# Ledger of designs, part 4: VH-VL binders against Isomaltosyltransferase (ctsY)

Target 1, 124 residues: Isomaltosyltransferase (ctsY), of Sporosarcina globispora (Bacillus globisporus) (q8rqv0r968to1091)
Amino acid sequence: VEYEAEFGVQSGVSTNTNHAGYTGTGFVDGFETLGDNVAFDVSVKAAGTYTMKVRYSSGAGNGSRAIYVNNTKVTDLALPQTTSWDTWGTATFSVSLSTGLNTVKVSYDGTSSLGINFDNIAIV

## First folded at step 1 (VH-VL)

Design m03 (framework fv_murlentamab)
Fold by ESMFold2-Fast, scan of step 1:
Structure m03 (fold): chain C 124 residues (1-124), chain A 124 residues (1-124), chain B 106 residues (1-106)
Amino acid sequence: as target 1 above (124 residues)
Amino acid sequence: QVRLVQSGAEVKKPGASVKVSCKASGYTFTDYAIHWVRQAPGQRLEWMGWINAGNGYTKYSQKFQGRVTITRDTSASTAYMELSSLRSEDTAVYYCAREGYSSGWSYYYYMDVWGQGTLVTVSS
Amino acid sequence: DIQMTQSPSTLSASVGDRVTITCRASSSISYIAWYQQKPGKAPKLLTYKASTLESGVPSRFSGSGSGTEFTLTISSLQPDDFATYYCQQYHSYPLTFGGGTKVEIK
């Protein structure tokens, strides 16, 4: 299931369209203050391990974001440089979800690095 | 055949509470969420909230937060919606509806099967 | 909250007519469903994800659109189609419905 970042619950970030290649209606940037985040309500019919894919661009270098599930930090996800802000990459990792509603949050916190443009997440 | 059957009409005084039931049959109850939607006479459909029937997680519209409680009984395959502190403006037909089927890469928070509705009249 | 605006609020048509109902979202969305509601009855799902026809719904119904503008089309109106039609966005909470379009006999 794809979840567009511009339709998540945004805190301290902004939606923009000034770089090509995004899905949906735009992407999210402006991760500049500790605690800036985008949160998603993710619902699954069976508890288990899922693949989470994060679509992003990073033109300035190797970035990272903290991933929270149900208010518990799961990982610091590496977001390697994509060579330009108009070049989109995908970072993939395994996540455990509970049956039904989960809150998934992509956050710029004290362990995160660099600005990135955030397009969407996908749960597979 | 998939069916949702709701409890009968209710007449309540202002300040009372009402609890409407929604009994599911023809599918595995715990695999789907149940939404609650109301419709005042001559007005639009209004989403109130939903419950994951498997794990009991709920999400409510902020307009009803603090007054609505949605629960379920997995052994009876029944969802419940309780609305407290009733006002005359709460006079409406209340519907339960099953969420759509997840097909991977898309949202499924549309409503594919609906209960017949329960008329709640609030008058002094 | 995403506001869903339907137009027209009422539409007079004859059997055999092509009917188009419009729904506009206050923000761009990717997920919209359409429902048919007859007087005294619960809504019935027609389409979801804008253009996917629900199983058992006649092929004369079709949905289209993207971004902020969506349409439901009935290619050849039948007597059973005189009803009120609602759009619903389901990309962002709270889920929201349009104001409805009543298709009535001309």
Scores: ipSAE 0.000, ipTM 0.538, lowest interface PAE 17.8, mean pLDDT 85

Design m04 (framework fv_murlentamab)
Fold by ESMFold2-Fast, scan of step 1:
Structure m04 (fold): chain C 124 residues (1-124), chain A 123 residues (1-123), chain B 106 residues (1-106)
Amino acid sequence: as target 1 above (124 residues)
Amino acid sequence: QVRLVQSGAEVKKPGASVKVSCKASGYTFTTYAIHWVRQAPGQRLEWMGWINAGNGKTKYSQKFQGRVTITRDTSASTAYMELSSLRSEDTAVYYCARSPKYYYDSSGYFDYWGQGTLVTVSS
Amino acid sequence: DIQMTQSPSTLSASVGDRVTITCRASQSISWIAWYQQKPGKAPKLLTYDASSLESGVPSRFSGSGSGTEFTLTISSLQPDDFATYYCQQYNTYPWTFGGGTKVEIK
């Protein structure tokens, strides 16, 4: 299941459509200030370890974003440079989820690197 | 050709404010970011902040938060930097510089620079 | 804040010499640019993303490095290269610059 970034709960970020190849109705950019984030409510039937994929573009260089699950930081996710801003890549991480509702947040914090466009997150 | 042209030198007293302009030409103003970088005499370059010329979104260095305001006028293709509560330590050449970007909020390196504006703060 | 340390602070070289300037970051970075600044003038972009040469910049300039150590090389110094050179990281805000390396010809 895919969660479109533009349908998440946005704080300090913006929805745009000015690059080709996104899914849904757009993508999210504007991660520039500590605390800028997009949050999703993710529901699972069984507690356990899940693989999640972030679809992004990073045309200017190697970036990173902090991933939080239920208000606890899980990782600093590396987002290697893509060929261009119109070229979308995926980055994966493993996460432990509780039965029922979890909050997954992609955030720009003090360890994050500059500039990415965020398209969606998928649970596999 | 791409050009950034800044306003002229300013002499200010401590406690005053200064507003420097940066007029862009030779490209679509709203598709790029404008940064402000200063250099005190004999010192290194110091990044102050940036504005997305398209949507007006700003980001400031924490050192200057509360004192700096960056704005833009899309009809005039001009960016502005206002620095308040001036101190003698604010004496510097202030540069505007363009960041190339593929989308509205990206920023990083500076491909074109204005000529600089000397701001002198003295009693 | 990421600190950028340049070495040497000054160097003297002859036309035709190979010149190497180093920039060390206080933490691992991927995004770094190099600028040339002549007295009384604005800086000019030379390289970005560590090793990408800006359009219109002579091929004698090159950038290299990864992690915490980066280098700008001028393969055959020309009279026009008398200037101060600055590195800049744009990996994490605030963007920070090195202290500069002044290249003196003769």
Scores: ipSAE 0.000, ipTM 0.548, lowest interface PAE 13.2, mean pLDDT 84

Design m05 (framework fv_murlentamab)
Fold by ESMFold2-Fast, scan of step 1:
Structure m05 (fold): chain C 124 residues (1-124), chain A 121 residues (1-121), chain B 106 residues (1-106)
Amino acid sequence: as target 1 above (124 residues)
Amino acid sequence: QVRLVQSGAEVKKPGASVKVSCKASGYTFTSYGIHWVRQAPGQRLEWMGWINAGTGNTKYSQKFQGRVTITRDTSASTAYMELSSLRSEDTAVYYCARVYGDYRIYAFDIWGQGTLVTVSS
Amino acid sequence: DIQMTQSPSTLSASVGDRVTITCRASQGISYIAWYQQKPGKAPKLLTYAASSLQSGVPSRFSGSGSGTEFTLTISSLQPDDFATYYCQQYKSYPYTFGGGTKVEIK
């Protein structure tokens, strides 16, 4: 299941369309202040380990974002440089989800690096 | 010491092409972008385009699209800007500049010394 | 294209003066950079992300503003500050610069 960043709950970030190749109606950028984030409500029928895919672009270097599940930090996800701001890459991570509603948050925190454009997440 | 060193001045006739080089040192070349900016005598700075030094992907200003080509050589840590079909209006100082590695602070922190290109008959 | 309009085009000032230079964008932008250029030299980065001071730049320089109106301030002008100043937006391609403000000795 794919969740567009522009439809997530945005805090301190903004939706933009000024780079080509995004899915949906846009992408999210503006991770400028510590704590800026996009949160998603993810419902699963069975507790277990899922693959989370993050679609992003990073034209200026290697970036990273903190991933939180139900307000617990899971990882600092590396977002290696893509070929341009109009070229989108995918980073993958394994996440544990509880039965029912989970909150998945992609956050710019004190260990995060560089600006990135964030397009979507997929849970599979 | 981070430096960008450009090739020397060029004098060209209308219709010719010019290729300016920008040699990087003191940092990991492939981790940064290189932008090209020109300035005609007494005029404002004008952005031409850029290249991701690691991947070779480029973006050009529409005004120069079809006439400008930006390339790089990762083994030489050198970026190049070639401008074709030169006109007298292309007489300018051409600069290369490095982008800092953060999208929010995508400012040109290190500049080459500039290359004067004169186009006259 | 985002148009950057800079004012004034020229100002005369004396050492010790407080100098203010304005830059207006034709549409809302998040960030702007300011550069200093002296005759025959490449531009030098002063501020980025509207208000962040570049390392090594004297604290008398400051940037401010948001949306469409941005300002560079020099709180106590020094002899080394007589130069041309340019604003630049890096929100959208093509990147665009203001027309420049020449700060000259009074």
Scores: ipSAE 0.005, ipTM 0.548, lowest interface PAE 12.8, mean pLDDT 84

Design m07 (framework fv_murlentamab)
Fold by ESMFold2-Fast, scan of step 1:
Structure m07 (fold): chain C 124 residues (1-124), chain A 123 residues (1-123), chain B 106 residues (1-106)
Amino acid sequence: as target 1 above (124 residues)
Amino acid sequence: QVRLVQSGAEVKKPGASVKVSCKASGYTFSSYAIHWVRQAPGQRLEWMGWINPGNGNTKYSQKFQGRVTITRDTSASTAYMELSSLRSEDTAVYYCARGTTYVYSYGQYFDYWGQGTLVTVSS
Amino acid sequence: DIQMTQSPSTLSASVGDRVTITCRASQSVDYIAWYQQKPGKAPKLLTYDASSLESGVPSRFSGSGSGTEFTLTISSLQPDDFATYYCQQYESYPLTFGGGTKVEIK
């Protein structure tokens, strides 16, 4: 199931359409200040381990973002450089979710690097 | 058993504010969104906004943006909806409702509802 | 915003009748719920995801449809079923409800 970044709760970031290849109606950029983030409410029928995929582009170099689940940091996710801002890559990791509503947040923290364009997350 | 219990009826003058409470019990309060939906006499249900009780994040209907504030107290398992600058057309029954979904971000249906709080705005 | 239109606004029926009410969305949606509301009471969930019956709801209630056209059917109307019924889309925000269909005694 894909969760488009432009439909998440945005803090300090903005929606844009000025690069090709995004899904949905746009993507999110403007990760400029520590704490800037996009939050998603993700609901699952059963608690367990899921695969989370982050679709992004990074034309300026290798980036990273902090991932929080239910207000707890779970990883600093590496977002390796893509060939251009119009070329989208996917970073994948395993995440534990509780039954029902979970808050999943992609954040520009003190451990995060570089600007990236953020398209969506997928929970599988 | 899941229950949502709301505060009692309110009568307010135009320009005042009203704050309605919704106390949850029978489930983990932080695991489900609380939405606020109103219904003016003889009219359709109208969605106002919601809160994620686990982190306090809110989303409001554009119509109510700037006048509505939704908050929660996790220790009391209680959500609140405050509506300011009341007008006569705000006369309605206000409901809290528990949002649920199985895989859809932000789009939810409501499996449990509070009993409703009548707010009457008159001069 | 997605507009939800219900028809008819009112229908008269007798106990034992098959009752069908319709809900039309202004654009294609996958996610519709139906609620029953009796005077002075909060709405009660009947169906979700268009056709899934909520636990504890009698099997005489069923939802169907896809795209822009959805229906709620009561196969054999009982005295407790005289109420107003609302559809709700949860495809996108703001969440929107139909105008309601009042099922009243003939």
Scores: ipSAE 0.000, ipTM 0.576, lowest interface PAE 13.7, mean pLDDT 85

Design m08 (framework fv_murlentamab)
Fold by ESMFold2-Fast, scan of step 1:
Structure m08 (fold): chain C 124 residues (1-124), chain A 126 residues (1-126), chain B 106 residues (1-106)
Amino acid sequence: as target 1 above (124 residues)
Amino acid sequence: QVRLVQSGAEVKKPGASVKVSCKASGYTFTSYAIHWVRQAPGQRLEWMGWINAGSGNTKYSQKFQGRVTITRDTSASTAYMELSSLRSEDTAVYYCARDHPYYDILTGYRYGMDVWGQGTLVTVSS
Amino acid sequence: DIQMTQSPSTLSASVGDRVTITCRASQSISYIAWYQQKPGKAPKLLTYKASSLESGVPSRFSGSGSGTEFTLTISSLQPDDFATYYCQQYNSWPYTFGGGTKVEIK
């Protein structure tokens, strides 16, 4: 299941369309201040381990973002450089979710590096 | 008149800790990050880490992870850098520096460091 | 980590000369700054985003380049320009500096 970044709850970030190849109606950029984030309401029927995929572009170098689940930091996700800002890559990791509603947050915090453009997450 | 003023020189023994202060004036302290950069005698500048003065979030170079702690006091508009387990190779001038006011909208990165403190010499010797 | 290599390490020139200092990144970058440091003083920002001149910096200084090759040029060297110059990438964390180029006026 895919969740478009532009339809998440945005804090300090903005939706843009100035690079090609995004899904949905745009992508999110503008991670300019520590604490800027996009939060998603993710519902699952069974508690367990899921694969989370993050679709992004990083034309300026290797980046990273902090991932929070239900207000607890679970990882600093590496987002390796893509060929250009118009070239999108995916980063994957395993995430534990509780049954029912979870809040998943992609955040620019004190351990994050380089700006990235953020397209969507997928939970599998 | 944006200024960063650092504390005075320190002489420490190996194994000790040192805490350097950086007092900001002339701008809204909580709107910028403060970087810490050191320079050993005759060597290149070396980035240690930074702190978002508003949130208190920090980022450290892996080389200093576990030994460096950067903090700030918003009421005093002061940033601090504490380095523990000092070695002779930590002898250096330590600088604080402010993020540039301009930033790239696509990356969120500030453009370099525009205002620097005067530097604090830390000497580690037995 | 992105490695920044400067050349030359030392440069001697006469007042009025055009001086060029080169910085090479170990991978392609877009975000590089140049700093001037005089003996016993903190660094001073000269250019950012490769070619943007910092406010208050004399127009004889200019930055250029893209990808992995970047240059700082001083078009007509003045006595005040005796200093060591550093490039710095802020493309990727951790930020890294070049080894420095010391410019000595003959």
Scores: ipSAE 0.000, ipTM 0.525, lowest interface PAE 15.1, mean pLDDT 82

Design m09 (framework fv_murlentamab)
Fold by ESMFold2-Fast, scan of step 1:
Structure m09 (fold): chain C 124 residues (1-124), chain A 122 residues (1-122), chain B 106 residues (1-106)
Amino acid sequence: as target 1 above (124 residues)
Amino acid sequence: QVRLVQSGAEVKKPGASVKVSCKASGYTFTHYAIHWVRQAPGQRLEWMGWINAGNGNTKYSQKFQGRVTITRDTSASTAYMELSSLRSEDTAVYYCATKGWYSGSYRPFDYWGQGTLVTVSS
Amino acid sequence: DIQMTQSPSTLSASVGDRVTITCRASQDISYIAWYQQKPGKAPKLLTYDASNLESGVPSRFSGSGSGTEFTLTISSLQPDDFATYYCQQYDSYSPTFGGGTKVEIK
């Protein structure tokens, strides 16, 4: 299931459309200050380990973002450089979710690096 | 209209501290960072540090770490930069700056305060 | 820290001239900005992301380059353009500025 970044709860970030190749109606950018984030309500039928995919572009270099699940930081996700800002990559990792509603947050915190454009997350 | 207004000029003796203010208006203060940059007479711009106005987290240049403290007051939409143990080489114009509104680009310093001259002399 | 080396430190030009200022980064960067500073004033953003022109900045200003080599070009110098220009990398959380280029009347 895909969750478009532009439909998440945005704090300190903005939706934009000025780079090609995004899904949905746009992408999110403006991660530049500590605490900037996009939060998603993710519902699953069974507790367990899922694959979370983050679709992004990073034309400036190797970036990273902190991932929080239900207010607990679970990883600093590496977002390797993509060929350009119009070239989208996917970073994947394993995430544990509880049954029912989970809050998943992609955050720019003290361990995060570089600006990136954030398109969506997918839970598989 | 985005505007940053700084406090007035200061004259300090060596060893003193100075605290410069930067009042923001025209945007949501807690959504952006305030950076501090100084410029000694005839020298380059030198970044000192920044504060996330929303959560209060700070990052300082290694050169100034231990002497600089950046804070903010969200109710007043004001950031502060305090520099301690002043030396004559700290004589400079001190600027606050913030990033502007985003449009798909990671932006630098779009808006600047007018600058505050701090003179350190005996 | 990423070091920014700017050249020349000073250049003399006449109104109508094409002016080019260069900035070299100590490592590959993608986020670079150019600022104009007039005496007694705060810097003004001209370009960002190497080549994007800031809103309200005249089209005679342009930025270019990639990797470690970047340039600011003023295609036809106007009287208001006599100023000092600075490059800045904001690729890292610790931004750094070049040494500045003073564009003065020939």
Scores: ipSAE 0.007, ipTM 0.556, lowest interface PAE 10.7, mean pLDDT 84

Design m10 (framework fv_murlentamab)
Fold by ESMFold2-Fast, scan of step 1:
Structure m10 (fold): chain C 124 residues (1-124), chain A 122 residues (1-122), chain B 106 residues (1-106)
Amino acid sequence: as target 1 above (124 residues)
Amino acid sequence: QVRLVQSGAEVKKPGASVKVSCKASGYTFTSYTIHWVRQAPGQRLEWMGWINAGNGNTKYSQKFQGRVTITRDTSASTAYMELSSLRSEDTAVYYCARDFGELLYPNWFDPWGQGTLVTVSS
Amino acid sequence: DIQMTQSPSTLSASVGDRVTITCRASQSIRYIAWYQQKPGKAPKLLTYKASSLQSGVPSRFSGSGSGTEFTLTISSLQPDDFATYYCQQYYSYPLTFGGGTKVEIK
């Protein structure tokens, strides 16, 4: 299941279309100030470990973002450089979710690096 | 050899604008962020902002927001910093610097341009 | 803004001395960088992520510290080391630098 970044709850970021290859209606950029984030309401039928995939582009070098689940930081996710801002990569990690509604947040916090363009997340 | 080469010294009157260039060579320009940092005589280094050379996104220090504009030309591998409404306290050496590209923690500067002296006098 | 305070502002030392300069952040941060600046020159990156030595920088330079207190040490001062040294935080925008520590001949 894919959740488009532009349909998440945005704080300090913005939706843009100025690079090719995004899914949905755009992508989110402007991760520049501590606390900038996109939050998603993710519902699952069973508690357990899921694979979360983050689709992004990072033309300026290797980046990272902090991932929070239900207000608890889970990881600093590495976002290795992609070939260009028009080339999208996927970063993958394991996440524990509770039965029912979870809040998943992709955030620029004090340990995060570089500007990246954020397209979507997928929970599998 | 990775290099940043800046344009030459400028002398401006109060109220004027100045545009400083920073030409990159020896690496893929669009893969790195360029920062601008200034230093007034005898003062500390002061961060002004950055530009993502690939997508053109910028961030400015709030002190300069509204007066500073950072741009780039990908075909020329050149970043530009324009500062408007110049005041005498804007007299400084202006540097461009490349974000080093560290894996998880950004905002370390290597290399630096040689600096451009901007003098604002009446 | 995160304020970076360096001490001392000026340090007089002789060749061969062990020199330590300190940088204090106004709030807890994980890492800083250190830069060397000689008169009329651009700064040069010495260390980043507190303790990682930049390639080409002599091994007599070392960085250490965490939280709010960080140090740069020069184990045996050489003539080429008389310069002003600046610390920098990466953690919060705007990025900020210390006021500088000038290492001068005793």
Scores: ipSAE 0.000, ipTM 0.554, lowest interface PAE 14.2, mean pLDDT 83

Design n01 (framework fv_nivolumab)
Fold by ESMFold2-Fast, scan of step 1:
Structure n01 (fold): chain C 124 residues (1-124), chain A 122 residues (1-122), chain B 107 residues (1-107)
Amino acid sequence: as target 1 above (124 residues)
Amino acid sequence: QVQLVESGGGVVQPGRSLRLDCKASGFTFSSYGMHWVRQAPGKGLEWVAVIWYDGSNKYYADSVKGRFTISRDNSKNTLFLQMNSLRAEDTAVYYCAKDRGYSYGRYYFDYWGQGTLVTVSS
Amino acid sequence: EIVLTQSPATLSLSPGERATLSCRASQSVSSYLAWYQQKPGQAPRLLIYDASNRATGIPARFSGSGSGTDFTLTISSLEPEDFAVYYCQQYSNWPLTFGQGTKVEIK
């Protein structure tokens, strides 16, 4: 299941369309102030380990974002440089989700690096 | 309000080292990428190096890679450029510059220091 | 490395005239282009970012346009303080690069 960043709950970030190759209606950027984030309501039928995929572009260098699940930080996700802002990559990691509603937040924290353009997350 | 003040420039012989400092005030230093840009006498601007807001990533122009090291101390609001193995072609006014953002590749410079002159001569 | 070529190298005009400065990129930089003004003995000053957005405090007579590889800075009516060197800069790809500059001088 894919969740478009532009349809998440945005705080301190912006939706844009000025780079090619995004899914949906746009992508999110503007991660410029500590605490800027996009939050998603993710619902699953069974508790367990899922694969979370983050689709992004990082034309300026190697970035990272903090990932929170249900108000708990679960990882600092590396977002390696893509060849340009019009070239999209996917970062993948394993995440534990509870039965029913989970809140997933992609955040620019004090441990996060560089600006990135954020397209979507997928839960598999 | 926003100020960037460079220091450490001077005359140095080829092959020697020099360190430049840039003291920042008037903004949250730890939230922005910082850059060094140089200008040889009578010439145009040349980008030299960047350091991320938290010091975790750095990029250099090919002309200085392996010789120059950029670093920062966020507790002192200070940016540094350590210049080793200096060459005559490194002679320039060195500016520290604040970028405005990092999403979209927003590495344009909204504030600059006044510059410090480095002269490499025998 | 993306090369930026500015033209003309020198533009000789009188106060009140329109100045049009060109910046061409060797490959597309989308809209990730800024313009700076530099006066002798001074640091550069940001004028335009994202090809067409005027920086805070910059007079309305300055405007930027273009996208991809072809960009223009226009000064609609030159004031005495506008005679300076102007640089374009791309930030779409590493390394960051500047054009060689256009000098706007009094005729």
Scores: ipSAE 0.000, ipTM 0.585, lowest interface PAE 11.6, mean pLDDT 87

Design n02 (framework fv_nivolumab)
Fold by ESMFold2-Fast, scan of step 1:
Structure n02 (fold): chain C 124 residues (1-124), chain A 124 residues (1-124), chain B 107 residues (1-107)
Amino acid sequence: as target 1 above (124 residues)
Amino acid sequence: QVQLVESGGGVVQPGRSLRLDCKASGFTFSNYGMHWVRQAPGKGLEWVAVISYDGSKKYYADSVKGRFTISRDNSKNTLFLQMNSLRAEDTAVYYCARGYYDFWSGYSHAFDIWGQGTLVTVSS
Amino acid sequence: EIVLTQSPATLSLSPGERATLSCRASQSVSTYLAWYQQKPGQAPRLLIYDASKRATGIPARFSGSGSGTDFTLTISSLEPEDFAVYYCQQRSNWPYTFGQGTKVEIK
């Protein structure tokens, strides 16, 4: 299931369309202050391990974002440089989810680096 | 104690340039996004520009885009605003402000620390 | 850009009275709304962030509520030092915007 970043709950970030190749109606940027984030309500029928995919672009260098599940930090996800801001990459990791509603948050925090453009997440 | 101190304001003729400085103390300057906000005489507050914690991302209000440049020197704990091609409508008190975020409570950032402001008057 | 409209423009009240200030957004800002107090010749002071959370050092008589497009700042019992201009501000979408202000003045 794909969750567009522009439809998530945005905190300190903004939706833009000024680079080509995004899905949905835009992408999210403006990660400028520690704690800026996009949060998603993710509902699953069974507790277990899922694959989370993050679609992004990073034209200025190697970036990273902190991933939180139900207010607990799960990982610092590496977002390697893409060819340009118009070239989108995917970063993948394994995540544990509880049955029912989970809050998944992609955050710019003390371990996060560089501005990136964030397009969507997918839970598989 | 945390504080911000602006300097560089004054009277300048239309079409000229002026540079504002904002000196930070009492906190880790390099952890925070920084903003410029202005207030014209007898009017409300207008957001002007932001710079990310590492200087890699900058955004501007449309009214100043192409004329103003925000920058920072983390080694000197100093924020700058270079103002070119000044117009009468740029007359205002200019405040520097820190983006506020409490990571553990999960709220969005606001402006928690403000300088005292520096007056810029653009007149003939 | 998101437009924030504050009402009323002016509240004339006496010390000890309750003040209720409104801020309406042209589009949803979720809970990403802050309130500031400004006295003449002074910088703004953060009162409330994330719609309802008090900033450090802010007295309990100040409270905020609301989400989406409708927000309220309440001062439960006005003290003499509370007579000032109050601004709301959103950081849901770039550019960040402020309301035009509500002046709370002595009756």
Scores: ipSAE 0.006, ipTM 0.591, lowest interface PAE 11.3, mean pLDDT 85

